# Ledger of designs, part 10: VH-VL binders against o66814

Target 1, 203 residues: o66814
Amino acid sequence: SDYLLRAESLFSQLKDANAKEETPYLYGKVKGYYEAIKLYAVEYKEDRIKTLFTLMSKNTKKAVRGAYTEREPLTELITFEPRVYFEEYCDGIMDECFYEKHYEKEKFIELVDYFSLKRRVEFLRNHEGKYCAPFDFGMAEALFNAVSLELMQEKPDEKVLIALREKLEPILVMAEEKLRYAMKKELPCYRNRLSEHIGYWKP
Short names: E, the ipSAE of ESMFold2; O, the ipSAE of ESMFold2 at other seeds; V2, 0.75 times the mean of E and O plus 0.25 times the DockQ between their complexes.

## First folded at step 1 (VH-VL)

Design u07 (framework fv_ucenprubart)
Fold by ESMFold2-Fast, scan of step 1:
Structure u07 (fold): chain C 203 residues (1-203), chain A 122 residues (1-122), chain B 108 residues (1-108)
Amino acid sequence: as target 1 above (203 residues)
Amino acid sequence: QVQLVQSGAEVKKPGASVKVSCKASGYTFTSGYYMAWVRQAPGQGLEWMGLIDPSGGSTWYAQKFQGRVTMTRDTSTSTVYMELSSLRSEDTAVYYCARVKSYYGSGTFDYWGQGTLVTVSS
Amino acid sequence: EIVLTQSPDFQSVTPKEKVTITCQASQSISNYLLWYQQKPDQSPKLLIKYASQSFSGVPSRFSGSGSGTDFTLTINSLEAEDAATYYCQQSRSLPPWTFGGGTKVEIK
């Protein structure tokens, strides 16, 4: 794919800009999108590659310029809303096709534990630098955005969703381990509040 | 009163295929539970083979069995099937079906079938 | 794949004694760890989910603990009916979900 070759070129450009050291958050985002692009290249899904390349390119330009400012958000989190997506997709159809497609979409959401991933990534956004390095947070956000974009497709690719989760999960788990270490030192009320933010719900 | 009832023991020659069934009762078959297949060779541990969604028919297989295993379901009889082809002596095992509730990305195998012994011998 | 290493392989225990079984993951699995009990010629039965949450109807003498890579199943006071092989399972990474090698617990 032309977009895969261009993505490799963009990533090479980051090395010349010393982006890993100078703009680690943006470097992380670019690397995250690049990793997602490589997964779709194996599956020959050119439309997905093009979409992710657009996001990768935008963040590469910011990183090369050192353009992150205090007025720009650290994250451009893409959130999948199943009800809105489902209404757009099915256009209110009430028949067997409607029930079958609705149910299968829910299964993909459950397969990747989407809402738990969403809460955990949002937690990292609010605690960047404490439990997760800016580079790792950028990568986590980009990978989560790729998951959200794939869930918006008519038929999500379960192989790619699982692979994206496998790349994202270690970053989140490292933050959880740092959180557990902090929780062991803190008062129970503080520990409970931190647990809520990482998606641990009470029975 | 959730119950998973599997088909009876099978004896097969090397190179043959076997198809094991698992009939579910006591809950709504298509209500959001997955069904997994796990095997256990004599005197050995448990090995996950794959997962099926009874509602949509989507499947996920372990790499070791990819190309040899096929999982299907029949919603009219609340039955899941696991077919394993190109059988070898090392495929001799008890094959279990298990109901899976996915929750926060974790699969909980809450109810298991009684198991089906498949013996591959020449 | 995530490899689970279970120890000990075998343990012979006097009734009413405390039994401890460990499970180590080759990489962090957070709390995505389950424990099963399997008696001879029977199917496995779920004991613990999410590393520490007891499944419905499981006796209170069974408890689980741990997170990340190190997990423990404890039987506080062994009863005769607890003679079985115990397995841990990780459910974080698909495919595959993987099981530990098992720990056989017998009564002296």
Scores: ipSAE 0.000, ipTM 0.419, lowest interface PAE 18.7, mean pLDDT 80

Design u08 (framework fv_ucenprubart)
Fold by ESMFold2-Fast, scan of step 1:
Structure u08 (fold): chain C 203 residues (1-203), chain A 122 residues (1-122), chain B 108 residues (1-108)
Amino acid sequence: as target 1 above (203 residues)
Amino acid sequence: QVQLVQSGAEVKKPGASVKVSCKASGYTFTSEYYMAWVRQAPGQGLEWMGLINPSGGDTWYAQKFQGRVTMTRDTSTSTVYMELSSLRSEDTAVYYCARTFYGDYEDYFDYWGQGTLVTVSS
Amino acid sequence: EIVLTQSPDFQSVTPKEKVTITCQASQSIGTSLLWYQQKPDQSPKLLIKYASQSFSGVPSRFSGSGSGTDFTLTINSLEAEDAATYYCHQWSSYPPYTFGGGTKVEIK
């Protein structure tokens, strides 16, 4: 079946739920997975496409649900650490599985500057990127997961890795710039979350 | 109250196909919940067969059943179907549907149907 | 795929005794482990989610513990109605989901 057509149909659900406005972080993740699927469709890598479509679909349902439940205030209060199996696939274990394979795939790690990308994504995650640059951070996180997925393969596709890296870089830069601006200006997205982390409000 | 009601027992000959239904009620069928199918041969353990997203119709099948199993849904009747083809005597089992919370932070099978016994004999 | 190994396969226990069932994963699954109870001729019932969190309505004598690769289900004081087969189930491998082989608990 045509996963690209199926992926496009998910945006109808997001539009109906007004997800871009109501759940911009999750909308960003869905968009990021969609962009990765388009890259893989050109290469006919059906197994990667199926995996990424699953993640895209899962995040679409979460975005639609979040838009309608009004339980979304917890998205402001609670800092989520992604489960991380490409976010949902390995629940932290992806790093261990990947690091074991990583030792054997040094050339591909260097090609995409993987550890630098990982540190940048983790910085955004740990410093309220979800709230200060939700769309861009969500999209960057999804694209980074696609990079991680490809690096876990027995035979990583160099052309796909380069294309993912090129797609990810400007999005990461945008998220980083938005976060730095929020930190410098002490915007509510950053200030409120910082106060919540230490258990008190700063009037 | 969440309920999953499955179709009745079936007796099939080797080579036939069987289609089991599971009707959901008590929650929004197309929300965050998926539906899984799990089977259990007499005196044996639980075996996951696959998962369906009722909203989009996306499916994931266990490799052992890939090519023989098909999962579908009808949103107008809040019903999920599991069809297994090319039946063998080894397919004799109780087939369960189970509501699956398929979240980013946790998955679990919280409510199960009563089970459908499928007997394959000649 | 992740393989779950349960032990023991079977145990016969005196009422009021403590029962311990273990589940070992072939690789780390964090806390992505569930425990189910299945009584004869009934569907499975969820007991514990997230390795250690009791599902609603489950008696307090049931508890789960563990993380990574080693998990335990404990029944603090076995009651007659607890005669059942217990299964562990992991959800971390993003299908395929796998179940342990089961542990049958009988009353002596």
Scores: ipSAE 0.000, ipTM 0.435, lowest interface PAE 13.4, mean pLDDT 79

## First folded at step 2 (VH-VL; framework fv_patecibart)

Design p09n (at its last look DockQ between E and O 0.23; V2 from the best seeds 0.00; counts 0 for: pae E 17.5 > 2, placed apart)
Fold by ESMFold2, look of step 2:
Structure p09n (fold): chain C 203 residues (1-203), chain A 122 residues (1-122), chain B 107 residues (1-107)
Amino acid sequence: as target 1 above (203 residues)
Amino acid sequence: QVTLKESGPTLVKPTQTLTLTCTFSGFSLSTRGVGVAWIRQPPGKALEWLAHIYWDDDKRYYPALKNRLTITKDTSKNQVVLTMTNMDPVDTATYYCAHSLTYSGSYAFDIWGQGTLVTVSS
Amino acid sequence: EIVLTQSPDFQSVTPKEKVTITCRASQSIGSSIHWYQQKPDQYPKLLIKYVSQSFSGVPSRFSGSGSGTDFTLTINSLEAEDAATYYCHQSGSLPLTFGQGTKVEIK
């Protein structure tokens, strides 16, 4: 794919800016989008590759600029917000009828355990994941965004969802363990952000 | 009371097509979250999931058998039909249909039919 | 394809004793494991869904635990009517797969 070659070429810009060391969160995010593009390239799904390439390119530009300006902001988090429906449902096993909450695309949501993934990524995002596990968190966030974008499709691809989930899980676990270790040991990445966000008692 | 019942031929010759019908009562396949699956069990062996059809007509098949399987439903007759082509003696098994409900865990099979033994033999 | 391996293949157990059956998945399936009971010449019956959620009408002596790749079905005090083959089933990845079964008989 032409997009795959173009995606690979973006890493020369990142190398020239020393982005891996200077902007590790954004570097990880670019890497995560690249991994998602490779998964889609196996099936040549150009419309999905185009969207991911655009996000990858935007984050590459921010990483390069951030390395120069010493600024590394959080970037996009894309969440799938399924429509909720309530239906009268009779559970023939229990011989009773009641109103049940259902989600659109419920089987795809369950296939990847989407709400659990969302809570885990949001936890990292809200609790110093960018500082304590920048590369892993950035990469996990990009892969999570790819999952969200696939769930937004009219016809989500189960094979792609499973592959994205399998790539995402070990990276997400690593980010979570790094953050929990930093919290337990009060490492500077967590301790400095904690003191900045929480007032001190003054004698 | 939810019940499912499998029907169809009990003896099939190699290369023939097997058609099994699951007739059910006590639920509707038009009800959101409901699905019906086919599972088989060769004599003395493990259970093998074959196919699944949902209320919204979404269909899933065991990949290695996908080219041999077709699952359809008729909600007005409370029936699900499985067609399996090119039968072989290794396909000898008891064939079950089973109810599933996404609210209760989308792939748990909570109520099963009694099963029908299909023997593939010359 | 995820392979589920149950242990043991067979148990002969004195009434009122505890039975433990394990199910190991070849890959992580989170909490997407279910347990079935199949008595001789009968169809399978659901016991437990999603690791530990008892199905309606299932006696409280049946319980489940585990996560990831290692799961356990426990019968706290075996009754005569519990003699059966028990299967685990995973719904964490397609295709859906079952364990090979564990036969439990009364000593």
Scores: ipSAE 0.000, ipTM 0.431, lowest interface PAE 17.5, mean pLDDT 85
Fold by ESMFold2 at other seeds, look of step 2:
Structure p09n (fold): chain C 203 residues (1-203), chain A 122 residues (1-122), chain B 107 residues (1-107)
Amino acid sequence: as target 1 above (203 residues)
Amino acid sequence: QVTLKESGPTLVKPTQTLTLTCTFSGFSLSTRGVGVAWIRQPPGKALEWLAHIYWDDDKRYYPALKNRLTITKDTSKNQVVLTMTNMDPVDTATYYCAHSLTYSGSYAFDIWGQGTLVTVSS
Amino acid sequence: EIVLTQSPDFQSVTPKEKVTITCRASQSIGSSIHWYQQKPDQYPKLLIKYVSQSFSGVPSRFSGSGSGTDFTLTINSLEAEDAATYYCHQSGSLPLTFGQGTKVEIK
């Protein structure tokens, strides 16, 4: 696949900028998008690969520039917000109607436990995950974005969703464990009542 | 009035392939959230879910039987077809088709067919 | 897969008395539990969906309750016509599974 080769070439730019060390959150995010692209390449889903490559490329440019300027912003979080439908179902035999709630794509939402994933990624994002677990958080965020984008498709691919979930879970757990440890020990990366002596700020 | 009816052979020899047809009326399998499932019940035993097909042609199978089962639909004929390969005497059961409507991850089977007993013996 | 364990397997109950059937799930299934009645030589009929929602035409003496992993079907005042086998069914996780059944007889 042309996109897979192009995705692989972006790592030369990241290496030249020492992005793994200088911008570990963005490096992790680029790596996460790359892993998602590889999953889609096995399934021959070129249009979905194109979307992920665009995100990967944008984050690569930000990682390279950030490495040279010592700036590492948070980048996109893509969330799927399913529509809720309420539908009457009338039983022709019993002459009775029922009021039932439905989500769009609800079996796919259940397949990956999407609302739990969303809450966990948002927690990391809002509680210094970028600083306390940058690589794991960045990678988890990209894989979560890939899950959201797949759920947004008219017909989500279950095999891909399962594969994304399987890659995402251990990375998400690692990020959560690192953050929990940092919060418990009040490490410099976490500022929830810490002195201003921690090294979060750069000139 | 919503109805479902199973049809197919009542006697099958070991190793043969069983084909069952569910013919329904009073609903459309193109309605969002609607599905049709196959459930079986060996004589004197509990119910066992086999397969499910949804309005968007998505399909689910009981994992232990996945290699033996195929479910398909023909929306224009109001039919759902189940095939089960390599039949064995332990597969002797009453086979039902049933209507389902998804709700917050729930798949209640609200209307059932009368069932058809399939006996597997030589 | 999620195992549903019903209790008891069998009850013989005097008419007009209360019947309680429990269903325990091996994992949380939220509210995705349903109850069916099957009389001898008949097809199953849905009684209760989503824990406590009565299906159309079901007598008010049937009710359901519970959450998470522990669910109950109650027949408030048993009638002779209620002699049947009752099944719980979970649809919160694939594969869909049924309990082993509870047979209720009139004594």
Scores: ipSAE 0.000, ipTM 0.429, lowest interface PAE 16.7, mean pLDDT 85
ESMFold2 (binder alone), look of step 2: mean pLDDT 92; pTM 0.942

## First folded at step 3 (VH-VL)

Design a01 (framework fv_patecibart)
Fold by ESMFold2-Fast, scan of step 3:
Structure a01 (fold): chain C 203 residues (1-203), chain A 123 residues (1-123), chain B 107 residues (1-107)
Amino acid sequence: as target 1 above (203 residues)
Amino acid sequence: QVTLKESGPTLVKPTQTLTLTCTFSGFSLSTYGMGVAWIRQPPGKALEWLAHIYWDDEKYYYPALKNRLTITKDTSKNQVVLTMTNMDPVDTATYYCARIEGYYDSSGPFDYWGQGTLVTVSS
Amino acid sequence: EIVLTQSPDFQSVTPKEKVTITCRASQSIGTYIHWYQQKPDQYPKLLIKYASESISGVPSRFSGSGSGTDFTLTINSLEAEDAATYYCQQSYSWPYTFGQGTKVEIK
């Protein structure tokens, strides 16, 4: 609740800083986290909201400090790795505990088609999505990170996972279309990808 | 197929609140990238952007009028509502609603417009 | 706030003549400029988007060019139905702003 009001304040800072045009990748990241926070606010899941707010706040500060450039490193991609998660949860004991947790998580992984989402986000990340579809790519990363974080919970929320998947899908489609078009046409965003002053994808 | 139409009062007294409704068809505000804006034009003058709302309920207001403006949407009814408080004769204008065409974060042009509704503010 | 200045304010043109309207931005806006046509007592219609991109259903005699701060709308051969006021609009940053308009009349 408190975090929701604070998140609204952060988003207002982005609008005031003209971040949509000046730092569209970070603007997308912040907007994506904000959308995820709103999904949890209805259910009063404050632990999830706090985590997402922290990520939102970090990206907002980068955008408004005026130090961000096109060459700024990508923010951390949060991935759910079943083997690592099970190993941590079961203190490395790969017997009954591992199999029980594997079966429990399998349902949720399949529900969101997680590894398909992961491959698509990685494709955008590895092929200049930051420059060719910055807003959509940023938003996709934030929403994907929210999906990963929810899968890491002992009891993932099925309704929230479905809602996150529904928000993420059209954004991924849009980012993928923009990137593939930029690659095919060798647009400046893709062609000059290591330049300090590359241009963004023009519709 | 895409249509927008404004509705609301045509005459408002000074200090009163104006409420305008934009009803549209041929697209949905549940669609990624879609938005609806309100733009006004005083008689014989230029166009002035007032506010817009996106598919995800993100809202933008003209800074000088921000304290007077509220924009909301009802996605299921295909409606966007603009409320403007403390009306003044200088606010006399034709008010338009328009769809935002944007594939890059809905920062595109206004591709389809309503017919406009003339709102006169007089005592 | 980004200010858009159009030139000329008014132009009276002979049919079939070429018309050029300019729009100058107070700061660089890339190609985030759009052009609209408004006939008397009618709503505006989108003519050109993103400085130079065509709109389906708009006659090919309308074209746009420019980037940064200087933009041009060209009507290659003026027809009677082109008598209207033309506006440029930027979508680079909020608040979105329009030029003051250029009125084109037939001689």
Scores: ipSAE 0.007, ipTM 0.526, lowest interface PAE 11.8, mean pLDDT 83

Design a02 (framework fv_patecibart)
Fold by ESMFold2-Fast, scan of step 3:
Structure a02 (fold): chain C 203 residues (1-203), chain A 123 residues (1-123), chain B 107 residues (1-107)
Amino acid sequence: as target 1 above (203 residues)
Amino acid sequence: QVTLKESGPTLVKPTQTLTLTCTFSGFSLSTWGMGVAWIRQPPGKALEWLAHIYWDDEKYYYPALKNRLTITKDTSKNQVVLTMTNMDPVDTATYYCARIEGYYDSSGPFDYWGQGTLVTVSS
Amino acid sequence: EIVLTQSPDFQSVTPKEKVTITCRASQSIGTYIHWYQQKPDQYPKLLIKYASESISGVPSRFSGSGSGTDFTLTINSLEAEDAATYYCQQSYSWPYTFGQGTKVEIK
């Protein structure tokens, strides 16, 4: 796969930028997309690989430019929202088309337990996952985004959805355990750091 | 129901700037994956993509025209504006706005189109 | 940039006959090809997306196939209302490009 080789190159750029230390959340994001790309490479699905490579590249560029954990912005969270998806696919008409598409997607939503995954990722995003489990949270978010994108496809790939969930689950557990520990011990990452005015502190 | 409509001048003199507004309804540019594109068609010729803007304000321009094109959005008004500088007679074309859904470098199709507006640049 | 070449440029077809239009990409683009129909003095309408996926409201006589570099649009049984210019378009990589068009006329 041409994109697999290019993805390997992007990962090499992160090593050169010391991204694991400087931007662990973005490093996690890039790693998550890279793992998803490898799953699609086995299935020879170049269209999915191209999409994920684009997201991987965007996060790599941010990491290489030296963003810091305190100032590092959260990047994309892609969610499959059935009501919005069906509204748009059916030209905004709530008739037979809406119900047909709803039934088509239910099997895949249930297969991956999508709304449970969504709730867990959103909890991490809203409760300092970026600071308390940055690598694991970033990686989980990227893998979850891949699940969301696959559910948006006309014919979602069951095999890939299962593989994505199998990779995502242990990472979510790890991020959740790190956050739970930080909450219980009242660690600084959980207490919300004051945003510093950089211009004020310049010499 | 999704609708898009182009508005702007129908006649432009060489060297002037063209400003076109696309007003749409039935969808929002706050929705993930949504974008609006501008495509033109010279009389009797093929379609040519010019630019598009996504929900997250990411912008893409046709490389040969990049220095002449600016695309902006006003999400609250459901409007996308295209500005093209230094108009030339070869820029005479019908200009369309259309909805696009996609992922940055790779996108989906243009699924709903405006009626188009003919812009003539006098020779 | 990715160049799309359509064939034929023009086809005059008897009603009820099968029409085949081909689009060739200068490099592999997966299934990121879409087909549009444009009738005289009208805006283009989406017929087929992602090489082979149907569009709600488009008659079943229209179908698409292909992957990589070679793509085909088929009209199984031409109706009078199908007289139009047909365009392929790639969305694999920007700048997004269209083919030159294939004009289909009724005999």
Scores: ipSAE 0.006, ipTM 0.461, lowest interface PAE 15.3, mean pLDDT 83

